# Designs tried in a protein design chat: VH-VL binders against BTB/POZ domain-containing protein At4g08455. Part 16

Target 1, 243 residues: BTB/POZ domain-containing protein At4g08455, of Arabidopsis thaliana (Mouse-ear cress) (q6dbn1)
Amino acid sequence: MRCISCREEYLPRNAGTCKECYVEAGETEEELKREIDDLKAKVAFLRLSSSLDHGTSSTSRSFTDVVLIASEDNAGSPPIPAHKSVLVSRSPVFKAMLENEMEESLSGTIKISDVSYDALRTFVYYLYTAEACLDEQMACDLLVMSEKYQVKHLKSYCERFLVTKLSPDNSLMTYAFAHQHNAKHVLDAALSQIVENMDKLTKREEYMELVEKDPRLIVEIYEAYLSKQVNTAAGGTSTSKTS
Key: E = the ipSAE of ESMFold2; O = the ipSAE of OpenDDE; V2 = 0.75 times the mean of E and O plus 0.25 times the DockQ between their complexes.

## First folded at step 11 (VH-VL; framework fv_socazolimab)

Design U3 (from T6 with heavy chain F104W; at its last look DockQ between E and O 0.44; V2 from the best seeds 0.00; counts 0 for: pae O 2.3 > 2)
Fold by OpenDDE, look of step 11:
Structure U3 (fold): chain C 243 residues (1-243), chain A 121 residues (1-121), chain B 109 residues (1-109)
Amino acid sequence: as target 1 above (243 residues)
Amino acid sequence: EVQLVESGAEVKKPGSSVKVSCKASGGTFSSYAISWVRQAPGQGLEWMGRIIPIFGTAKYAQKFQGRVTITADESTSTAYMELSSLRSEDTAVYYCARSPLFYWKHGFDYWGQGTTVTVSS
Amino acid sequence: QSALTQPASVSGSLGQSVTISCTGTSSDVGGYNYVSWYQQHPGKAPNLMIYDVSKRSGVSNRFSGSKSGNTASLTISGLQAEDEADYYCSSYTSSSKYVFGGGTKLTVL
């Protein structure tokens, strides 16, 4: 029989496609499924409870009712205009701030501490578009902001990005950072990297700094390491009995 | 815009101590390390040490070990460098510089304006 | 920690290219890709030019960085008068510290 996809001859035991094409199709299906899920999540995130069809167009200063300021000390940075309705819809924290007649609600000014103007601008842009250009630093900054303001979609976005940037060299610090900011996906990925490279990483100065700062994290690392070792040892004994 | 603002010029006697401050604004203080770098007149840059504010841990160049103390106050986003037992050779411009905490490959992306410390009898 | 080795001075004519070398050890330049270059004009703080060996930090494409073994290089093409400055290399070290080169004075002729 000829494969419907690659037209190569395959043994009749396969349901119309060769094994290779079947596997490839499966992988493609899974990828598409993930993409669909991501798009659904994006759409859900961008759904405004109010009719503000803010198309992707120009953050037109038109009808903005709140401004965000990055720092009190940044007397030189321009305020970032926004819509309360958007902020409230994207962040439970903003919702709480703006619904409870807090100073921010009354003044129309929200002061954001410990953030750069660029990070804040990017953050606000994301709230409107669910898009951001990230480097490692921006991803970290936005992750922190996402945690503070409980923007789950952004947090996930940043975590995914950071995971792609993981290396043995940055794994220890990334692990500590992830732990501090409750970034579970990054934490797990970093831990995996650490465990795989324990021989090298334990010799680094960063490891000693981590030991000094938070020995609990070291315990967690070793627990994971031991678990992996035990599992590997158990898997090796099962293959020797069938021979 | 991210800025590092250092304290004013200092004139000190030999054997005394100097403490220089560096206030960070316009950024996330907790996501960066602060280094101190000095430059004697007509000389090159010399790394003195660094602090990770969120951890409170400092590392020092061997040359300054025991004589320099670097601290940070996260609440005020301010780093400090104290140099004791001052000598004439310590006359220099002292810079604070920022580096990404988790990505050292970025180097020192922002610098203070520098603090001139003069040690004279 | 011994400073990274740079030539004390380099010179080039307007429009020409110059290269500044920075030689370290396996514990710094050779061991990591955490090499950065700084430009310093007289009386000013240093400015980051290149990081991660070859990545430009908001500077002209005339500036490029590379590394081979224990030696990093900064190349400046199409020299301009404003390029006259001191240039410093820096590297992260195995001891989680930083080290600078001795600096290179670039004169534009």
Scores: ipSAE 0.383, ipTM 0.742, lowest interface PAE 2.3, mean pLDDT 87
Fold by ESMFold2, look of step 11:
Structure U3 (fold): chain C 243 residues (1-243), chain A 121 residues (1-121), chain B 109 residues (1-109)
Amino acid sequence: as target 1 above (243 residues)
Amino acid sequence: EVQLVESGAEVKKPGSSVKVSCKASGGTFSSYAISWVRQAPGQGLEWMGRIIPIFGTAKYAQKFQGRVTITADESTSTAYMELSSLRSEDTAVYYCARSPLFYWKHGFDYWGQGTTVTVSS
Amino acid sequence: QSALTQPASVSGSLGQSVTISCTGTSSDVGGYNYVSWYQQHPGKAPNLMIYDVSKRSGVSNRFSGSKSGNTASLTISGLQAEDEADYYCSSYTSSSKYVFGGGTKLTVL
C-alpha cells in the first residue's frame, strides 16, 4: 500500500495516508491558524482609528504634515516625513502629543532621542506597513521604542522575534533586559531557558553578577523553578508503586 | 547606525592613572556588553575586561586585576576604563568594543576608534 | 606568546587562497567556546570578519571560517591586494574571559 501524499509504502491502513503524513497535516493546520491570527492582528493594527476633521496644512503632494528627527544622530540627520493621522492611529502617546496642541503639533517636528536614524526609519515604516526587517539589535531597539510610544503590535512582533533567538548562553542577560523593559513574553521564555539549564547556569559568572544586581530576580527564577517542579510532580497518570 | 566614540589621546606620567570613556550611540545600551582591548605598539590585541551594563558588573583579565576598573553609566550610554599605577609598558592604543546581547560570547561586532595612551617620564 | 597560537605570517599570490590557523585547547577553541576572526589594517581598529564559524553580514564570500577539534581556520580565497593586513582569532573561554591569538600578518605577493 502506498501513501497518497508521499508515495512511500507503509503498513496497511484504511486512511490511504501513512502515519507520518497524517501527523504533518495536523502540524500544518496549526501553523496556518497561527498565521491567520497574526494577519488578523496586522489588519486591526493597520486600520485608521478615525478620519481627522481638523484641517491639515500641507504644501507637498505627499500630504505629509509632520517630520520625525533622530536625535542620536547629529541635528543633520534626514527628517522622516509622516502623517499625523497614521501616528495618532498607531500610538496613544503620539495621539496625546499631537491632538493636545503640544509643541510638536504646532511645529510639525518630533525629535526622538536615543535612537539611530535607521531605527527610527524602521519604526516609522512599521507604523505604515506592520512589517520590519529585524536583526537581534534592531528588535531590541524597536522593543524599547514600542514600549515608549505604546505600540503594542510592534512590541509583540519584536518579542516573538527575540524569543526565537534565545539560547542558554544569552538567557541571563536577556532575562535582565526583558525585566528592565517590561517584555513579558521574552521574560517568560528566558526563564524557561534558565530553569531548563539551571545546573549549568548557576555556576556561571554572569549568574553571580545577576545576584549582585538584584537578588529579587534570583527569587523569581527560583519561584519559576519550584513552580515547574510542582507541576511536573502533580501531572500525569501513573501506576502506583508497589509497597 | 551603531558607533562607539572614545575620548582623546592622553600623555601620562608613570604612577598616575588614566580614565578613557566610550560613548555608544545608535542602539540600546542595555542590550550589549562593553569590553576594553589594548594594543601596544607593534604588538597584538589584549583583552583587559568587560562590563555588562544591564547588570552593572565587570569582569577583568587576571593580568590587570587590581589596576583596572570598568564602569558604565546607562543614562549617558557611556562606559569607562580606568587604569592605575601606570608604567611605560602600558603605552598602547586602548579600544572599547561591544558584544551584542544575543551573541555576547561570540566576539566584538563594533569597535571604537582607539585612544592612544602614552606613559613617559 | 598568547593563549591561542597563530602563525606569525602567511603569504599568497593574487587570486590564490590562504588559510590561517588558530590553535587552542579543549577549554577554549575545542570546547563549547566560540571563535571569531578580525582583520586589522595598519592604523585602524580591528574589524570583525567571522563570528564563530559564520561570516559576518557584509563580509565578502571570499572569507570563510571553520573549526575542527582544537583548531579554527580562516580561509581567504581569491586574494586581493587589500587583504594584506593582520588577522586575529579570539575565543571566549570556559572561565568567562576573552583571549586573542598572537596575530598573523598576511602578505599578498
Scores: ipSAE 0.650, ipTM 0.821, lowest interface PAE 1.7, mean pLDDT 83
ESMFold2 (binder alone), look of step 11: mean pLDDT 87; pTM 0.912

Design U4 (from T6 with heavy chain A33T; at its last look DockQ between E and O 0.64; V2 from the best seeds 0.00; counts 0 for: pae E 2.1 > 2)
Fold by ESMFold2, look of step 11:
Structure U4 (fold): chain C 243 residues (1-243), chain A 121 residues (1-121), chain B 109 residues (1-109)
Amino acid sequence: as target 1 above (243 residues)
Amino acid sequence: EVQLVESGAEVKKPGSSVKVSCKASGGTFSSYTISWVRQAPGQGLEWMGRIIPIFGTAKYAQKFQGRVTITADESTSTAYMELSSLRSEDTAVYYCARSPLFYFKHGFDYWGQGTTVTVSS
Amino acid sequence: QSALTQPASVSGSLGQSVTISCTGTSSDVGGYNYVSWYQQHPGKAPNLMIYDVSKRSGVSNRFSGSKSGNTASLTISGLQAEDEADYYCSSYTSSSKYVFGGGTKLTVL
């Protein structure tokens, strides 16, 4: 039988791959595992300590000079201590805010409304560590925050997570959400889902609700649909006659 | 951390209207839907309708068509339910409840505390 | 009026298992629609326990859901005193609406 990897003939004792291709796959796996371990070590070296999430210290805070508050009036939300230098380094928006002597720069307090304490804490933790635990709602919350504060790497991380959660059932609402929050990767993925299921989705009540919200989004859907139909045509029909 | 906080209890006369608010916090308002569900004393749960804030559009149960209006204000992250032409059988606890965007067909993961509306003569 | 049918009450002894049924039609439970289960203690808001075939995070493994044809079922194993509550099923329908069952009072003997 033929090897499914290299297509060379071999004895039928194996599960469809020849001995050499099977060994090569194992060697590649070992190389990738080593590269992952090396990258983990580099990340551990570069990771900044966060006073928010580390255990007991015999010292005071690590020289924080700003606090973030998840509320308009600081009611019930613990302050999240941070370093202006970290915020400025990770976010052009915090850079502009803290370098231009705005209220936040002078008071040392940044109040952020419309976000939970857990979402804000996770956002700040990401600025220090490049790590965040996501579920669907946290990914939406952090995506909105990362767009607002222009933290591109977190935005990309949230987008990749949300794309794995897309389905035809949520594609219309996700398309509108991604459009409103400038989430290009999620937008493209939702659009593909809509185009692939056009016949079914145009009959759903959510489709008419999207039309009511913004007909321009519908135009974009149809333009993508038309482009797909042109691009999927394999070839024309050629006709030649001799007479 | 996620909270839906409803307006306070109300006592209303028959024939009047009531408007209950539902302030959402701890999440992105555009990333879920808001439904209104009521429960009369000793009775079961009754879905009244929902709004999709990202669309700004509402749908209602047939029983409430013409009497209920559900709206949302994204700038304040608040949904509203107004029930008109009140009758004594409208005496109930009124809940707001949310359904997240990615699982909006799977039910309501967070609920308000409930607003008691009493309709008495 | 409820569109989904549940028994008015069920009972079981501590440590036993109990199953609550929720029967609908092909346009709700029996279609490719999602069925969810809520627990409600007196004076409290409902609490989502099961959505579709997935258990909500933080819900005990003693709770499980299943569905076959037009009937969904909630099974509670290892009954405890705090399981005594009202239980509601709900479905998202083919007409893009939500419906609830009439509720089932669980009594732990």
Scores: ipSAE 0.569, ipTM 0.796, lowest interface PAE 2.1, mean pLDDT 83
Fold by OpenDDE, look of step 11:
Structure U4 (fold): chain C 243 residues (1-243), chain A 121 residues (1-121), chain B 109 residues (1-109)
Amino acid sequence: as target 1 above (243 residues)
Amino acid sequence: EVQLVESGAEVKKPGSSVKVSCKASGGTFSSYTISWVRQAPGQGLEWMGRIIPIFGTAKYAQKFQGRVTITADESTSTAYMELSSLRSEDTAVYYCARSPLFYFKHGFDYWGQGTTVTVSS
Amino acid sequence: QSALTQPASVSGSLGQSVTISCTGTSSDVGGYNYVSWYQQHPGKAPNLMIYDVSKRSGVSNRFSGSKSGNTASLTISGLQAEDEADYYCSSYTSSSKYVFGGGTKLTVL
């Protein structure tokens, strides 16, 4: 029989497609599913509780009712205009700040500490568009902001990005950073990377520094390592009995 | 923009100690490492040591071991370098320099303005 | 730790190319791809130019970095007057420390 997709001859046991095409189709399906889920999440995030259809385009200064200012150390940075309605819809923390007639609500000014102007601008832009251009540093800054202001969608976005930048060389630092900022996905990924490279990483100075700083993290690493070893040993014994 | 702002110039006597501060702004302090580098008049750059704020651990160049202490305060995003038993040869500009935590081995992307320390009798 | 070896000075004419070498050991330049280059003008702090041997840090494409064995090189093409400065190489070491070169004064003629 010829495969419907690749037109190559395949053994009749496969339902109209060769094994390779079937696998590829499955992979494509999974990718599409992920994309759909991501889009759904984006749409959900961008839904404004108020009818203000803020189109993706121009953070037009028109009808803004709040400004965000980066920390006092950046006294020269311009304020970033925004809409309270958008902030409230995207962040439970902003909602709490602005609904409880706090100083920020009354003054129309929100001071954001420990952030650069660029990070703050990017953060605000994300609240409107669910998009951001990230490098590793921006991802870290936005991750911290997302945690502070409980913007879950942004946090996930940043974690996903950071996971793609994970390497054996940065895994220990990433692991520590993830723990400090409660970045679970990054933490899990970093842990996996560490466990896979234990022979090399345990010889690094950073590992010894981690041991000194927080031995609990080391225990977690070894627990994960042992678990992996046990599972690998169990899987190897099952294949030898069927021969 | 990320900025490292160092403390003002110091004049010290031989045998005394100096403590220089470096305040980081415009970023997450825990996502960086801070190094101290000095430069004597007309001389090159000399690495003194580094701290990982998230770990609170410091490493020092062998030349300065026992005489230099590097610390960091995450709450204020400030790193400190203390150099004891000062000598005339310690007269230099002292720089703090930042490295991203994830790529700290790759170099120093931001520098302080430098602090001039003069050791004179 | 011994400083990386750089020439004390190099010179070139406007529009020409110059190369600055940085020689280390297998425990630093030769052992890792963690070589960085810094430009320093008089009275100013150093600026990162190149990292990871060849990656530019927001600088002109006139600046390029390479490495062969224990020697890293910074090449500046199309020399401009503003390129006159001190240049330092640096490397991460096997002892988890940093080391700098002795510096090179570039004069533009």
Scores: ipSAE 0.756, ipTM 0.888, lowest interface PAE 0.8, mean pLDDT 90
ESMFold2 (binder alone), look of step 11: mean pLDDT 88; pTM 0.918

Design U5 (from T6 with light chain Y98W; at its last look DockQ between E and O 0.61; V2 from the best seeds 0.62)
Fold by ESMFold2, look of step 11:
Structure U5 (fold): chain C 243 residues (1-243), chain A 121 residues (1-121), chain B 109 residues (1-109)
Amino acid sequence: as target 1 above (243 residues)
Amino acid sequence: EVQLVESGAEVKKPGSSVKVSCKASGGTFSSYAISWVRQAPGQGLEWMGRIIPIFGTAKYAQKFQGRVTITADESTSTAYMELSSLRSEDTAVYYCARSPLFYFKHGFDYWGQGTTVTVSS
Amino acid sequence: QSALTQPASVSGSLGQSVTISCTGTSSDVGGYNYVSWYQQHPGKAPNLMIYDVSKRSGVSNRFSGSKSGNTASLTISGLQAEDEADYYCSSYTSSSKWVFGGGTKLTVL
């Protein structure tokens, strides 16, 4: 009997769709569900404000009332003009800073250290558009900024991107990074990678460096490992850890 | 703009120490490691060691164990390499180079300009 | 600590292809480890060209990397005068340390 979808031969008692095509359809459905959830989050983010400056690349003096400056950029980067109303709408931290007569509110200048001009520009662009072009480094930069300024939608976006880039080779360092920057979703994904590859990873020098950094992180790893061992012994099925 | 800027050239006497700095800009310092690589005149590249700032720990090539100390200051995004008990064979250009966490094993994507250290007998 | 073996020099005429080898052991090149390639012009810092057989963005398509067993190879096709430089391979070993090859001087004839 041939599969209706792929026309490959399969077991005589099966229906007209083979197991491989059925599994592929389920995988596509799960991907679409994730895209729907992502779009819902972006819509909710954009509904926080009725005003939108599409970006600084088409910049004009369009009644901007604040500038942001990347103070550690060696290139002498230009100031990034912005609207206080947008910053306040997207970030509780900017709200507190700009509405309470802080130095930044009075001067109209926000200096941000430890970021490049490109990262700051991309961060501001996201505040206006809910869009950002990510690579691994930009995702790390924006994750740190989004935690500092409490831009939860951007943080989640960066975390989802970084999870797609996890591998056994980078899981130990990524676990430490995620722990330091309160990136729960990256932390949980890295933990799963470590537990699944524990026999190889515990032999790496990076594992002992993690032990030296913070033994409590090692306790978390072993507790997760023990939970997997109990579930495997009892039923032969792994149980994912959720929060 | 990602850059690694090293401190200026130094002339040292045998038996002294040298400390070279590497200021990183344009990235999250905790998201990569810094290695130090030296090159004696007319010679090849020689890895000395690295620091992973997120761990705060350094590892060294066996040849340099006991003479080199690599540190990092996250607040200034600066890595340091100190080489003690200098000898004439330590005359070289000293590079800092970075490797991002997510492809740490792929090599060094950005390099400093190099710091020339001359050990004059 | 593992050392990577490269030929001291290679040469080729304009428009030819050359291959530079980098031989290690099962604990570095031959294992799960990555091999990268750097180009260094006189007086300049090394420049990453290839990481684990993938070309770095902005590097000419004339450069390609491969790995088989304990040997990695850098192939440069269509040689140009600007390709004359020193080339280094490197690997991250199973002992979590970096090693470099001795370097190969490429002469374009």
Scores: ipSAE 0.636, ipTM 0.810, lowest interface PAE 1.6, mean pLDDT 82
Fold by OpenDDE, look of step 11:
Structure U5 (fold): chain C 243 residues (1-243), chain A 121 residues (1-121), chain B 109 residues (1-109)
Amino acid sequence: as target 1 above (243 residues)
Amino acid sequence: EVQLVESGAEVKKPGSSVKVSCKASGGTFSSYAISWVRQAPGQGLEWMGRIIPIFGTAKYAQKFQGRVTITADESTSTAYMELSSLRSEDTAVYYCARSPLFYFKHGFDYWGQGTTVTVSS
Amino acid sequence: QSALTQPASVSGSLGQSVTISCTGTSSDVGGYNYVSWYQQHPGKAPNLMIYDVSKRSGVSNRFSGSKSGNTASLTISGLQAEDEADYYCSSYTSSSKWVFGGGTKLTVL
């Protein structure tokens, strides 16, 4: 029989497609599903609780009612205008700040500490568009901000990005950072990377620094390592009995 | 904008100690290592040591081992370098420099303005 | 830790190209791609030019970095008057430390 997709001859046991095309189709389906889920999440994030259909595009200064200012150390940075309605919709923390008639609500000024102007600008832009251009540093900065202001969608976005930047060389540091900022996805990914490269990473000075700083993390690493070893050993014994 | 702001110039006597501060602003302090680099008049750059704030651990160049102490305060995003038993040869500009933790290949992307330390009798 | 080896000085005419070498060992330049280059003007802090051997840090495409064996190189093409400065290479080491080269004074003729 000829595969409907690749037109190559395949053994009749496969339902209309060759094994390779079937696998590819499955992978594509999974990718599409992920994309759909991501889009749904984005749409959900961008939904304003208030009827104000603020189109994605206009960070227009028009009708802004709040400004965000980066920490006092950046005294020269311009304030970033925003809409309270958008902030409240995207962040439970902003909601709490602005609904409780705090000073920020009354003054129309929110001071954001320990953030660069660029990071703050990018953060605010994300709240309107669910888009950001990230490098490793920006991702870290935004991750911290997302945690502080409980913007879950942004946190996930940043974690996903950081996972793509994982390597054996940065895995230990990333692991520690992830723990500090409760970045679970990054933590899991970093842990996996560490476990796969234990022979190399345990010889690094950074590993010894981690041992000194937080031995609990080392215990977690070894627990994961042992678990993997046990599972690998169990899987190897099952294949030898069927021959 | 990311900035590293160092403390002011120091004049010290031989045998005394100096402590220089470096305040980081405009970024996540925990995602960087802070290094101290000095430069004697008319000489090259010399790496002294580094600290990883999230670990609180420092590494030093062998030349300065036992004489230099690098610390960091995460709450204030400030790193410190203390150099003891000062000699005339320690007269230099001392720089703090930042390096990303997650991408070491980036090197030192931001530098302080430098602190001049003069050791004279 | 021994400094990386750089030529003390190099010179070139306006519009020409110059190359500055940085030679280390297998424990630094030869072992890792953690090589960076810095430009320093008189009385100023160093400025990052190149990182990861060959990546530019917001600088002109006239600046390029490469590595072969234990030697990294900075090439400056189309020399301009403003390029006159001291240039330093740096490398991460196997002991999780940094080391600098001795520096190279570039004179533009």
Scores: ipSAE 0.624, ipTM 0.828, lowest interface PAE 1.2, mean pLDDT 88
ESMFold2 (binder alone), look of step 11: mean pLDDT 89; pTM 0.920

